# VH-VL binders against q8ixk2r445to577, part 231

Target 1, 133 residues: q8ixk2r445to577
Amino acid sequence: FFGMLQNKGLTDYCFDYNPPDENQIVGHQVILYLCHGMGQNQFFEYTSQKEIRYNTHQPEGCIAVEAGMDTLIMHLCEETAPENQKFILQEDGSLFHEQSKKCVQAARKESSDSFVPLLRDCTNSDHQKWFFK
Short names: E, the ipSAE of ESMFold2; O, the ipSAE of OpenDDE; V2, 0.75 times the mean of E and O plus 0.25 times the DockQ between their complexes.

## First folded at step 12 (VH-VL)

Design qb11 (framework fv_cosibelimab; at its last look DockQ between E and O 0.25; V2 from the best seeds 0.00; counts 0 for: pae E 8.6 > 2)
Fold by OpenDDE, look of step 12:
Structure qb11 (fold): chain C 133 residues (1-133), chain A 120 residues (1-120), chain B 112 residues (1-112)
Amino acid sequence: as target 1 above (133 residues)
Amino acid sequence: EVQLVQSGAEVKKPGSSVKVSCKASGGTFSRWAISWVRQAPGQGLEWMGVIIPIFGTANYAQKFQGRVTITADESTSTAYMELSSLRSEDTAVYYCAKSRHYGRSSFDYWGQGTLVTVSS
Amino acid sequence: NFMLTQPHSVSESPGKTVTISCTRSSGSIAYNYVQWYQQRPGSAPTTVIYEDNQRPSGVPDRFSGSIDSSSNSASLTISGLKTEDEADYYCQSYDSSNKHWVFGGGTKLTVL
């Protein structure tokens, strides 16, 4: 699966990555932004290694969850996907993070009008449903 | 640090062509999109077109379709803008500008500008 | 396609706050990122606000961007106005319908 990763509950919002330096693509938080399909900032791929990959340019980035965190951060992809980069996109649209045993939920960023994907306890909320478009 | 260095000022006759260069340094040229933006004297910024070197694809503003050609040489990290059938109205400062990434619309660095004067 | 409309000019005294608007003619202002560029006389433009209202390094926090969906406009706000802020300011966005970069007409800011 590849393309824009769009949220069902938060209508018309997609995964979006916006690194401040094109030469340093890792270490920043994945956000949600309106699905506009411009360029590669909203292009992701779900791989057979259960990675969510960003950027087709080497080195490729993979979404990871750092220890103790609930945010999605971009790391470099590895030959063997590390545990903190493994997600299961389930048939019902839920995006499950294996290591934390939590689901990715579209949420409002604190003290802002922006939105971000956060790890939360798994529910049947449409805000935890995702699909590629 | 990223730098965009453009070729020098040009004086051209109507009907001729001009080719302006933009040499990039200090970054990864292949990850960029290079746009050309011009500014006539006392006027605003006008986007002309863009090239994504890694893809070898260029898009142009409708206004300049058929008259502008944007190219890039990855081996020299240089982008080019050629404008043909020059008119007096083409007199302007021409800027190259890089996007933060080829998938982004924002410009983070600009060339110093190239004055092109078209006069008989 | 759409256009971005800015006021031709604004003026304010040092130390005050000034706001420059950028109104999108069609489509949601929030659909694509809005950037702001500063251009001092005789110089190339420089970025002061980009994408999700972010500031490049070196741009003081006196500069801020905002989006107002009700008016379908973006705004550049400059607080604590300084004489060095005198410049032309351009908003810019991207039109997905025709794959064009779109600039506003520019606003001349005069510091009185």
Scores: ipSAE 0.019, ipTM 0.647, lowest interface PAE 6.8, mean pLDDT 92
Fold by ESMFold2, look of step 12:
Structure qb11 (fold): chain C 133 residues (1-133), chain A 120 residues (1-120), chain B 112 residues (1-112)
Amino acid sequence: as target 1 above (133 residues)
Amino acid sequence: EVQLVQSGAEVKKPGSSVKVSCKASGGTFSRWAISWVRQAPGQGLEWMGVIIPIFGTANYAQKFQGRVTITADESTSTAYMELSSLRSEDTAVYYCAKSRHYGRSSFDYWGQGTLVTVSS
Amino acid sequence: NFMLTQPHSVSESPGKTVTISCTRSSGSIAYNYVQWYQQRPGSAPTTVIYEDNQRPSGVPDRFSGSIDSSSNSASLTISGLKTEDEADYYCQSYDSSNKHWVFGGGTKLTVL
């Protein structure tokens, strides 16, 4: 799958990545932003290795969650996907982070009016349901 | 080094059309967001529309809907803007510009501009 | 749609500070990042501020940007004015609802 990765519960919000330097994309947090439908910073690819790739950059970025963290951060993709970069997009729309055994949830960033994807204990909330468009 | 090079100045009659080209180099053209912005003499900047070549999708400012067509040719790394039913008030410099990230970031690279003069 | 309103012109002496305002007509200025462009005569615009308050490489630190939610406006502040700062300045923001970019009307800065 590829395209805009949208949230069911937080309608019209997409995964979005806007690093300060488009030539140095590693280490910044993925956010949620209103879907613009034009690709680029909201264009992601879900691969057969269960990666979520940032598809507007070479070398390619892959979304990761570092041990003990709940935030989704951009790393460089590797030839074989590291465990912290593996996400299972399930039939019910849940986005499961295999290493942590947690689900990606749309959430309001603390002390902010912005939204971010965060790892949370898996529930049946629509805020944990995602789809490509 | 990202570079956008536009076609040369044109003089057109009212009622005709113009097609301006924007040739890109120094990056992955198909994944860029290429916008067109115009500036009438002594006036401000006016956004006209955008294309992302890999998707073939274009989006237009409401003012230009129905008169502007923005296209891209990935094989030549060239974007085009065609404006039809020209009027004297369409006299302007037309810029192409690449945004860093569509929807959030600045236009970080601009073409040199193409003067289109509409006169009888 | 919303509009971004700027003063038509501002003027100040070398070494002084100016602030150029950019007021959003509807919806919050904070909903979308504001960019600022400088344009010298005969040239394409160049970015001096992006994402409200960030400077691109090569832009002097005397250029700064800010957001004021109470007046629903963004500001470009240029301190230590130099003759080379004389230019037109445009604010810009994204209209998420219509998926369009919006430019302010522009401000002519004169350094006398």
Scores: ipSAE 0.007, ipTM 0.615, lowest interface PAE 8.6, mean pLDDT 87
ESMFold2 (binder alone), look of step 12: mean pLDDT 91; pTM 0.929

Design qb12 (framework fv_cosibelimab; at its last look DockQ between E and O 0.68; V2 from the best seeds 0.00; counts 0 for: pae E 3.3 > 2)
Fold by ESMFold2, look of step 12:
Structure qb12 (fold): chain C 133 residues (1-133), chain A 120 residues (1-120), chain B 112 residues (1-112)
Amino acid sequence: as target 1 above (133 residues)
Amino acid sequence: EVQLVQSGAEVKKPGSSVKVSCKASGGTFSRWAISWVRQAPGQGLEWMGVIIPIFGTANYAQKFQGRVTITADESTSTAYMELSSLRSEDTAVYYCAKSRFYGRSSFDYWGQGTLVTVSS
Amino acid sequence: NFMLTQPHSVSESPGKTVTISCTRSSGSIAYNYVQWYQQRPGSAPTTVIYEDNQRPSGVPDRFSGSIDSSSNSASLTISGLKTEDEADYYCQSYDSSNKHWVFGGGTKLTVL
């Protein structure tokens, strides 16, 4: 799958990655932002290794969740996907993080006026449903 | 340092077309969003459209849809804007501007502007 | 789509503070980042504020940006006003519904 990774419940919001420095793509949080449909910072690939790749930039980034964290953070992709970079996009649209056994949910950041994807206990909420467009 | 250098001023007749160039240097042209913005004499800024060279896709303001074509040549790092069926109200300075990302970033670098005068 | 409305002109004395408003006509001002540009006659615009309230490197800290959701507006504030601040100022935001950039009508700042 390629394109904008959109949330069903938070309509017209997409995964969005905008590192402060174009040359330092690792270590920053993935956010949600209004979909613009032009690729770049909202273009992601879901691979056969269950990676979510940010591949419109070189070197390519892969979304990861570090131990004990609930935030989605950009790491460098590796030849063999590490376990913390593996997500299952299920038929019902849920995005399951295998290592933590949690689902990605669209959430409002309480200390700011922004939306972010966070790991939460899996539910049937439309805020945990995702699709590529 | 990023630099955008535009082609020179033009005088055109109504009904004709103009093609303005915007040559980029100092970076990653293929990944940028290159917008075209015009400013009629004594008026404000008006966004016309955008291209992202690596994707080859362009979006246009509805007002200009059908009259404007925005293209990019990655081999020369040059963007182009062509406006057809010119009218006197198309007299303006035409700027190219780049943003890092479409829909999220400011226009952080601008060309010097190209005056296009449409007169009979 | 929406409009961004700015006052046509503002003026203030050197050393004082001026605020330029930018009101969004429909949809929330907070949905999309607001940028501010400074333009002198005969010159291309330059960014003075991006992402609502961030300053590019080299822009003095007397320039600040803010968002007021209750009035559905953004503001550019220039404190310690200097004569070199005399210019036209434009706000800008993205219209996600139409996938277009929108500029405000511009404000001429006069430093008396």
Scores: ipSAE 0.368, ipTM 0.783, lowest interface PAE 3.3, mean pLDDT 90
Fold by OpenDDE, look of step 12:
Structure qb12 (fold): chain C 133 residues (1-133), chain A 120 residues (1-120), chain B 112 residues (1-112)
Amino acid sequence: as target 1 above (133 residues)
Amino acid sequence: EVQLVQSGAEVKKPGSSVKVSCKASGGTFSRWAISWVRQAPGQGLEWMGVIIPIFGTANYAQKFQGRVTITADESTSTAYMELSSLRSEDTAVYYCAKSRFYGRSSFDYWGQGTLVTVSS
Amino acid sequence: NFMLTQPHSVSESPGKTVTISCTRSSGSIAYNYVQWYQQRPGSAPTTVIYEDNQRPSGVPDRFSGSIDSSSNSASLTISGLKTEDEADYYCQSYDSSNKHWVFGGGTKLTVL
């Protein structure tokens, strides 16, 4: 699966990654933003290694969850996907993080009108449903 | 340092087409979005469209839909803007501009501009 | 979609502070970043403020950007005005509804 990773509950919002330095793609938080369908900062791939890959150019980035965190941060992809980069995109649309045993939820950023994907206890909320488009 | 170098001035007849080039250097062309912005004499800046070279995806301002075509050649790090059915009102300086990504990012580098004069 | 409205012109004496406004017609001004560009006569525009009111290298700290949600406007403030600041200034933002970049009409700054 590849393309825009769009949320069901938060209508027309997609995974979005825009690091401040175009030459340094790692270390920043993945956000949600209105889907534009132009690829680039909203182009992701779900791989056979269970990665959510930011696949535009080398080096490739993969979404990771750092210890103790609930945010999705971009790391470099590795030959063998580390445990903190493994997700299961389930048939019901839930995006499950294997290591934390939590689901990715579209959430409002505190004190902001912006949105971010956060790890939360798994529910049947549409805000935890995702699909590629 | 990133540089955008555009092709030279053009003089065109009404009804003809013009194709302006924008060659990038000093960075990774494939990571960018390249927009075209024009400025008629004594007027403001007007966004025309954009291309994401690595994806080959382009989007245009509604005003120019069907009349403008923006393309890119990654092998030469060059973007192109072709405007057809030229009118006198198309007389302007045309700029290419680089942004880091589509949408919220700024135009952090600009070409030097290309004057296109449309006259009978 | 929305428009960005700027005053046609502003003027001030050297050493003083000038502010150029940029008002968004619809939607929140804070939803998307507002950029500011300086254009001197016969030259291409250059960025003076970008994204989260950041200043590029080489742009003096006399230039600053701000957002006022109450008036749904962005502002470019130039303190300690210098003759070299005389130029046209354009605000710009992104319209996520139609996926277009939008420029303000531009403001001519004259240093008296």
Scores: ipSAE 0.807, ipTM 0.928, lowest interface PAE 0.7, mean pLDDT 95
ESMFold2 (binder alone), look of step 12: mean pLDDT 91; pTM 0.931

Design qb13 (framework fv_cosibelimab; at its last look DockQ between E and O 0.39; V2 from the best seeds 0.00; counts 0 for: pae O 7.5 > 2)
Fold by ESMFold2, look of step 12:
Structure qb13 (fold): chain C 133 residues (1-133), chain A 120 residues (1-120), chain B 112 residues (1-112)
Amino acid sequence: as target 1 above (133 residues)
Amino acid sequence: EVQLVQSGAEVKKPGSSVKVSCKASGGTFSRWAISWVRQAPGQGLEWMGVIIPIFGIANYAQKFQGRVTITADESTSTAYMELSSLRSEDTAVYYCAKSRYYGRSSFDYWGQGTLVTVSS
Amino acid sequence: NFMLTQPHSVSESPGKTVTISCTRSSGSIAYNYVQWYQQRPGSAPTTVIYEDNQRPSGVPDRFSGSIDSSSNSASLTISGLKTEDEADYYCQSYDSSNKHWVFGGGTKLTVL
């Protein structure tokens, strides 16, 4: 799967990555932003290694969750996907993080009007449902 | 170092077309958002449209829809803007500009500008 | 569609502080980042503020940007005004509905 990774519950919001320096992509948080349909910083690929790859940079970035954290952070992809970079996109649209046993949910960033994907206990909420378009 | 170098000045007759080039260097051209912005003499900046070369996606300001075509050639790292059915009010300096990201970023790098004169 | 409205011109003496406003006609100014560009005659624009209040490297710290949600406006403030600051200044923001960038009309800054 590839393209815009959209949220079902937070209508018209997509995974978005916008590091301050386009050539230093490691260590910044993935956010949600209104889908613009232009690809680029909203273009992601779900791989056979269960990675979510950011294809707007070479070498490619892979979304990870660091130990004890609930935020999705960009790391460089590795030849064999580390456990903290493995997500299962299930047929019902849930996006399950294998290592933490939690699901990705669209959430409002604390004290902000902005939105981010965060790990939360898995539910059947539409805010935990994702699809590529 | 990112650079955008544009083609030279042009003089055109009303009713004709012009195609301005913008050659990029210093980065990954195919993944950039390249916009075209014009400025008539003594006037403000006017956004015309954008292309993201790798996705083949272009978007145009409504005012120019139907008259402007923005394209890119990844093999030469060059974007093009073609404006047809030229009128005297199309006399302007035409800039290409790169943003880091669509929808969130400033235009951080600008070409030197290309003067297009549409003479009566 | 929205408009960004700037004063046509502003002037001030060297050493003083000037503020250039940028008012959004519809929708919230706070939902999309505001950028500011400086343009000297005969030159391409250059960024002096991005993402509301950030300065690119090489831009002096006497340039600052701010957002006022209550007046639905952004401001560019230049303190310690110098003669080389004389230029046209444009604000710019993104139009989410049309997926376009919008420029303000521009402000001519004259340093007396």
Scores: ipSAE 0.130, ipTM 0.709, lowest interface PAE 5.1, mean pLDDT 88
Fold by OpenDDE, look of step 12:
Structure qb13 (fold): chain C 133 residues (1-133), chain A 120 residues (1-120), chain B 112 residues (1-112)
Amino acid sequence: as target 1 above (133 residues)
Amino acid sequence: EVQLVQSGAEVKKPGSSVKVSCKASGGTFSRWAISWVRQAPGQGLEWMGVIIPIFGIANYAQKFQGRVTITADESTSTAYMELSSLRSEDTAVYYCAKSRYYGRSSFDYWGQGTLVTVSS
Amino acid sequence: NFMLTQPHSVSESPGKTVTISCTRSSGSIAYNYVQWYQQRPGSAPTTVIYEDNQRPSGVPDRFSGSIDSSSNSASLTISGLKTEDEADYYCQSYDSSNKHWVFGGGTKLTVL
């Protein structure tokens, strides 16, 4: 699966990553932004290694959750996907993070009008449903 | 540091064509989108088109469709803008500008500009 | 498609605060980021605000960007105005419908 990773509940919002330095793509938070369909910053791929990969350029980034965090942060992909980079995109649209046992939820960023994907307890909320478009 | 260095000033006759180059350095050209923006004397900035070198995809402002061609050579990290059927109204400073992505990304680096003068 | 409209000119005394507006004619102003460029005479434009109202390194924090959805406009605010701030300022955004970058008409800022 590849393309824009769009949220069902937060209509028209997609995973979005735009690092400030093109040569340093890791270490920043993945956010949600309106799906515009023309930005490479909204192109993601769900791989057979259960990674959510960003950018078609080498080195590729993979979404990770750092210890104790609930945010999605870009790391470099590895030959063997580390545990903190493994996600299960389930048939019902839920995006499950294996290590934390939590689901990715579209959420409003604190004190902001922006939105971000955050790890939360798994529910049946459409805000935890995702699909590639 | 990223740099965009453009070719020198041009003086052209009406009806002729001009091809301006933009040599990039200090970064990964293949990851960029290169736009061309012009500015007539005393006027504002006008976006002309863009190319994504790695994909070989170019898009043009409707105003210039059929008259402008933007190309890129990844081996030399150089983008080109060719404007044909030149008119006096095409007299302007032409800039190349770098953005990292298609779409919402800003132009974070600019060439120094190339003056193209069209006169009889 | 849409247009971005800016005031032709603004002026203010040193030390004061000035705001330059950029109004989007159609579609949500927040659909794509609004960038701001500064252009001094005889020079290429330089970015002062980019993406989500971020400042590039080297741009003083006197420069700030904001979005007002109610008026469908973006604003560049320059506080503690300095003589060196005298320049033309352009807002810019992206039109996803036609894949065009769109510039505002530019605003000439004069420091009195």
Scores: ipSAE 0.014, ipTM 0.643, lowest interface PAE 7.5, mean pLDDT 91
ESMFold2 (binder alone), look of step 12: mean pLDDT 91; pTM 0.929

Design qb14 (framework fv_cosibelimab; at its last look DockQ between E and O 0.30; V2 from the best seeds 0.00; counts 0 for: pae E 6.7 > 2)
Fold by OpenDDE, look of step 12:
Structure qb14 (fold): chain C 133 residues (1-133), chain A 120 residues (1-120), chain B 112 residues (1-112)
Amino acid sequence: as target 1 above (133 residues)
Amino acid sequence: EVQLVQSGAEVKKPGSSVKVSCKASGGTFSRWAISWVRQAPGQGLEWMGVIIPIFGTANYAQKFQGRVTITADESTSTAYMELSSLRSEDTAVYYCAKSRYYGRTSFDYWGQGTLVTVSS
Amino acid sequence: NFMLTQPHSVSESPGKTVTISCTRSSGSIAYNYVQWYQQRPGSAPTTVIYEDNQRPSGVPDRFSGSIDSSSNSASLTISGLKTEDEADYYCQSYDSSNKHWVFGGGTKLTVL
């Protein structure tokens, strides 16, 4: 699966990554932004290693969750996907983070009009449903 | 540091063609998108087209389709803009501008500009 | 497709705050990032705000960008205005419908 990773509940919002340095793409937070269909900033791939790859730069970036965090952060992909980079995109659209045992939810960023994907307890909310478009 | 260095000023006759170059340095050219933007005297910025060198694909503003050709040479990290059938209205400063990386629509670096004067 | 409309000119005294608007004619202003470029006389444009209202390194925090969905506009705010801020400012976005980069008409900022 590849393309824009769009949220069902937060209509027309997609995964978006915007690193400040084209040569340093890791260490920043993945956000949600309106799906606009142009930017490689919204191009992701779900791989057989259960990675969510950001396919703009080489080496490729993979979404990870750092210890104790609930945000999605870009790391470099590794030959063998580390545990903190493994997600299960389930048939029902839920995106499950294996290590934390939590689901990725579209949420409002604190004190902001922006939105971000955050790890939350798994529910049946459409805000935890994702699909590639 | 990233730099975009453009070719020198041109003086052209109506009906002729001009080819402006934009040589990039200080970064990974293949990861970029290079746009061309012109500015007529006393006027605003006008986007002409874009090329993504790694893909070799170019898109053009509708206004210039059929008259503009944008190319890129990855081996020399140079982008080119050729404008044909020149008119007096094409007199402008032409800028190359790089996106942060391909797929982004913001420009982070600009060339110094190339003045193209079209006069009989 | 859409257009971006800016005021032709704005003016303010040093030390004051000035705001330049950029209104999108159709579609949501938030669908694509809005950038702001500064162009001093005889010089190439330089980026002062890009994408999610971010500032490039070297751009002072006196410069800030915002989006107002209610008016479908973006704004560039310059606080503590300095003489060196006198320039033309252009907003820019992307029209995904026709794959065009779109510039506003530009705003001439005069520091009185």
Scores: ipSAE 0.020, ipTM 0.685, lowest interface PAE 5.8, mean pLDDT 92
Fold by ESMFold2, look of step 12:
Structure qb14 (fold): chain C 133 residues (1-133), chain A 120 residues (1-120), chain B 112 residues (1-112)
Amino acid sequence: as target 1 above (133 residues)
Amino acid sequence: EVQLVQSGAEVKKPGSSVKVSCKASGGTFSRWAISWVRQAPGQGLEWMGVIIPIFGTANYAQKFQGRVTITADESTSTAYMELSSLRSEDTAVYYCAKSRYYGRTSFDYWGQGTLVTVSS
Amino acid sequence: NFMLTQPHSVSESPGKTVTISCTRSSGSIAYNYVQWYQQRPGSAPTTVIYEDNQRPSGVPDRFSGSIDSSSNSASLTISGLKTEDEADYYCQSYDSSNKHWVFGGGTKLTVL
């Protein structure tokens, strides 16, 4: 699967990656922003290795969750996906992070007008449901 | 360093077309969002449209839909804007500009501008 | 479709402070970043504020940006005004509905 990774509950919001330096993609947080349909910073690929790849950069970025954290951070992809970069996009639309055993949820960032994907205990909330378009 | 260099000034007759080029250097052209912005003499800035070369996708302001075509050639790192059915009110300086990302960011690099004069 | 409305002109003496407003006609200004550009005659625009209140490297700290959600407006503030600040200033934001960038009408700043 590839394209815009959209949230069911937070309508018209997509995974969005906006590092301050467009030529250095490692170490910044993935956010949610209004879907624009133009690819680029909202273009992601879900791979057979259970990675969510930032597909417009070489070398590619892969979404990771660092130990003890709940935020989604960009790392470089590796030949074999590390455990902290493995997500299962399930048939019900939930996006499950295997290592933490938590689900990705759309959330409003504290003290902000912005939205972010965060790891939370898995529920059946539409804010934990995702799809590619 | 990122640089955008545009083609030279043009004088055109009403009803004709103009195609302005914007040659990019100093980065990865295919990943960029390249917009075209015009400015009539003594007037403000007017966004015309955008292309993201790696996807070949373009989006146009409603005012120009059907008259403007924005393209990119990745092999030469060059974006193009073609405006057809020219009228005297299309006399303007045409800029190409690069944004860092679609929708979230400023136009951080601009071409030098191309004056297009439409006169009979 | 929305418009960004700016005053047509403002003027102030050197050393004083000027504020240029940018009011969004519909939809919230707070949910899309606002950028500000300076343009001197015969030159391409340059960014002086991005992402509401951030200054690019090389832009003096006299330039600041802010958002006021209650008036649905953004502001560019230039303190310690210098003659070199005389220029046209444009605000800009993104139209999520049409997926376009929108510019304000521009403000001519005169430093007397």
Scores: ipSAE 0.047, ipTM 0.668, lowest interface PAE 6.7, mean pLDDT 87
ESMFold2 (binder alone), look of step 12: mean pLDDT 91; pTM 0.928

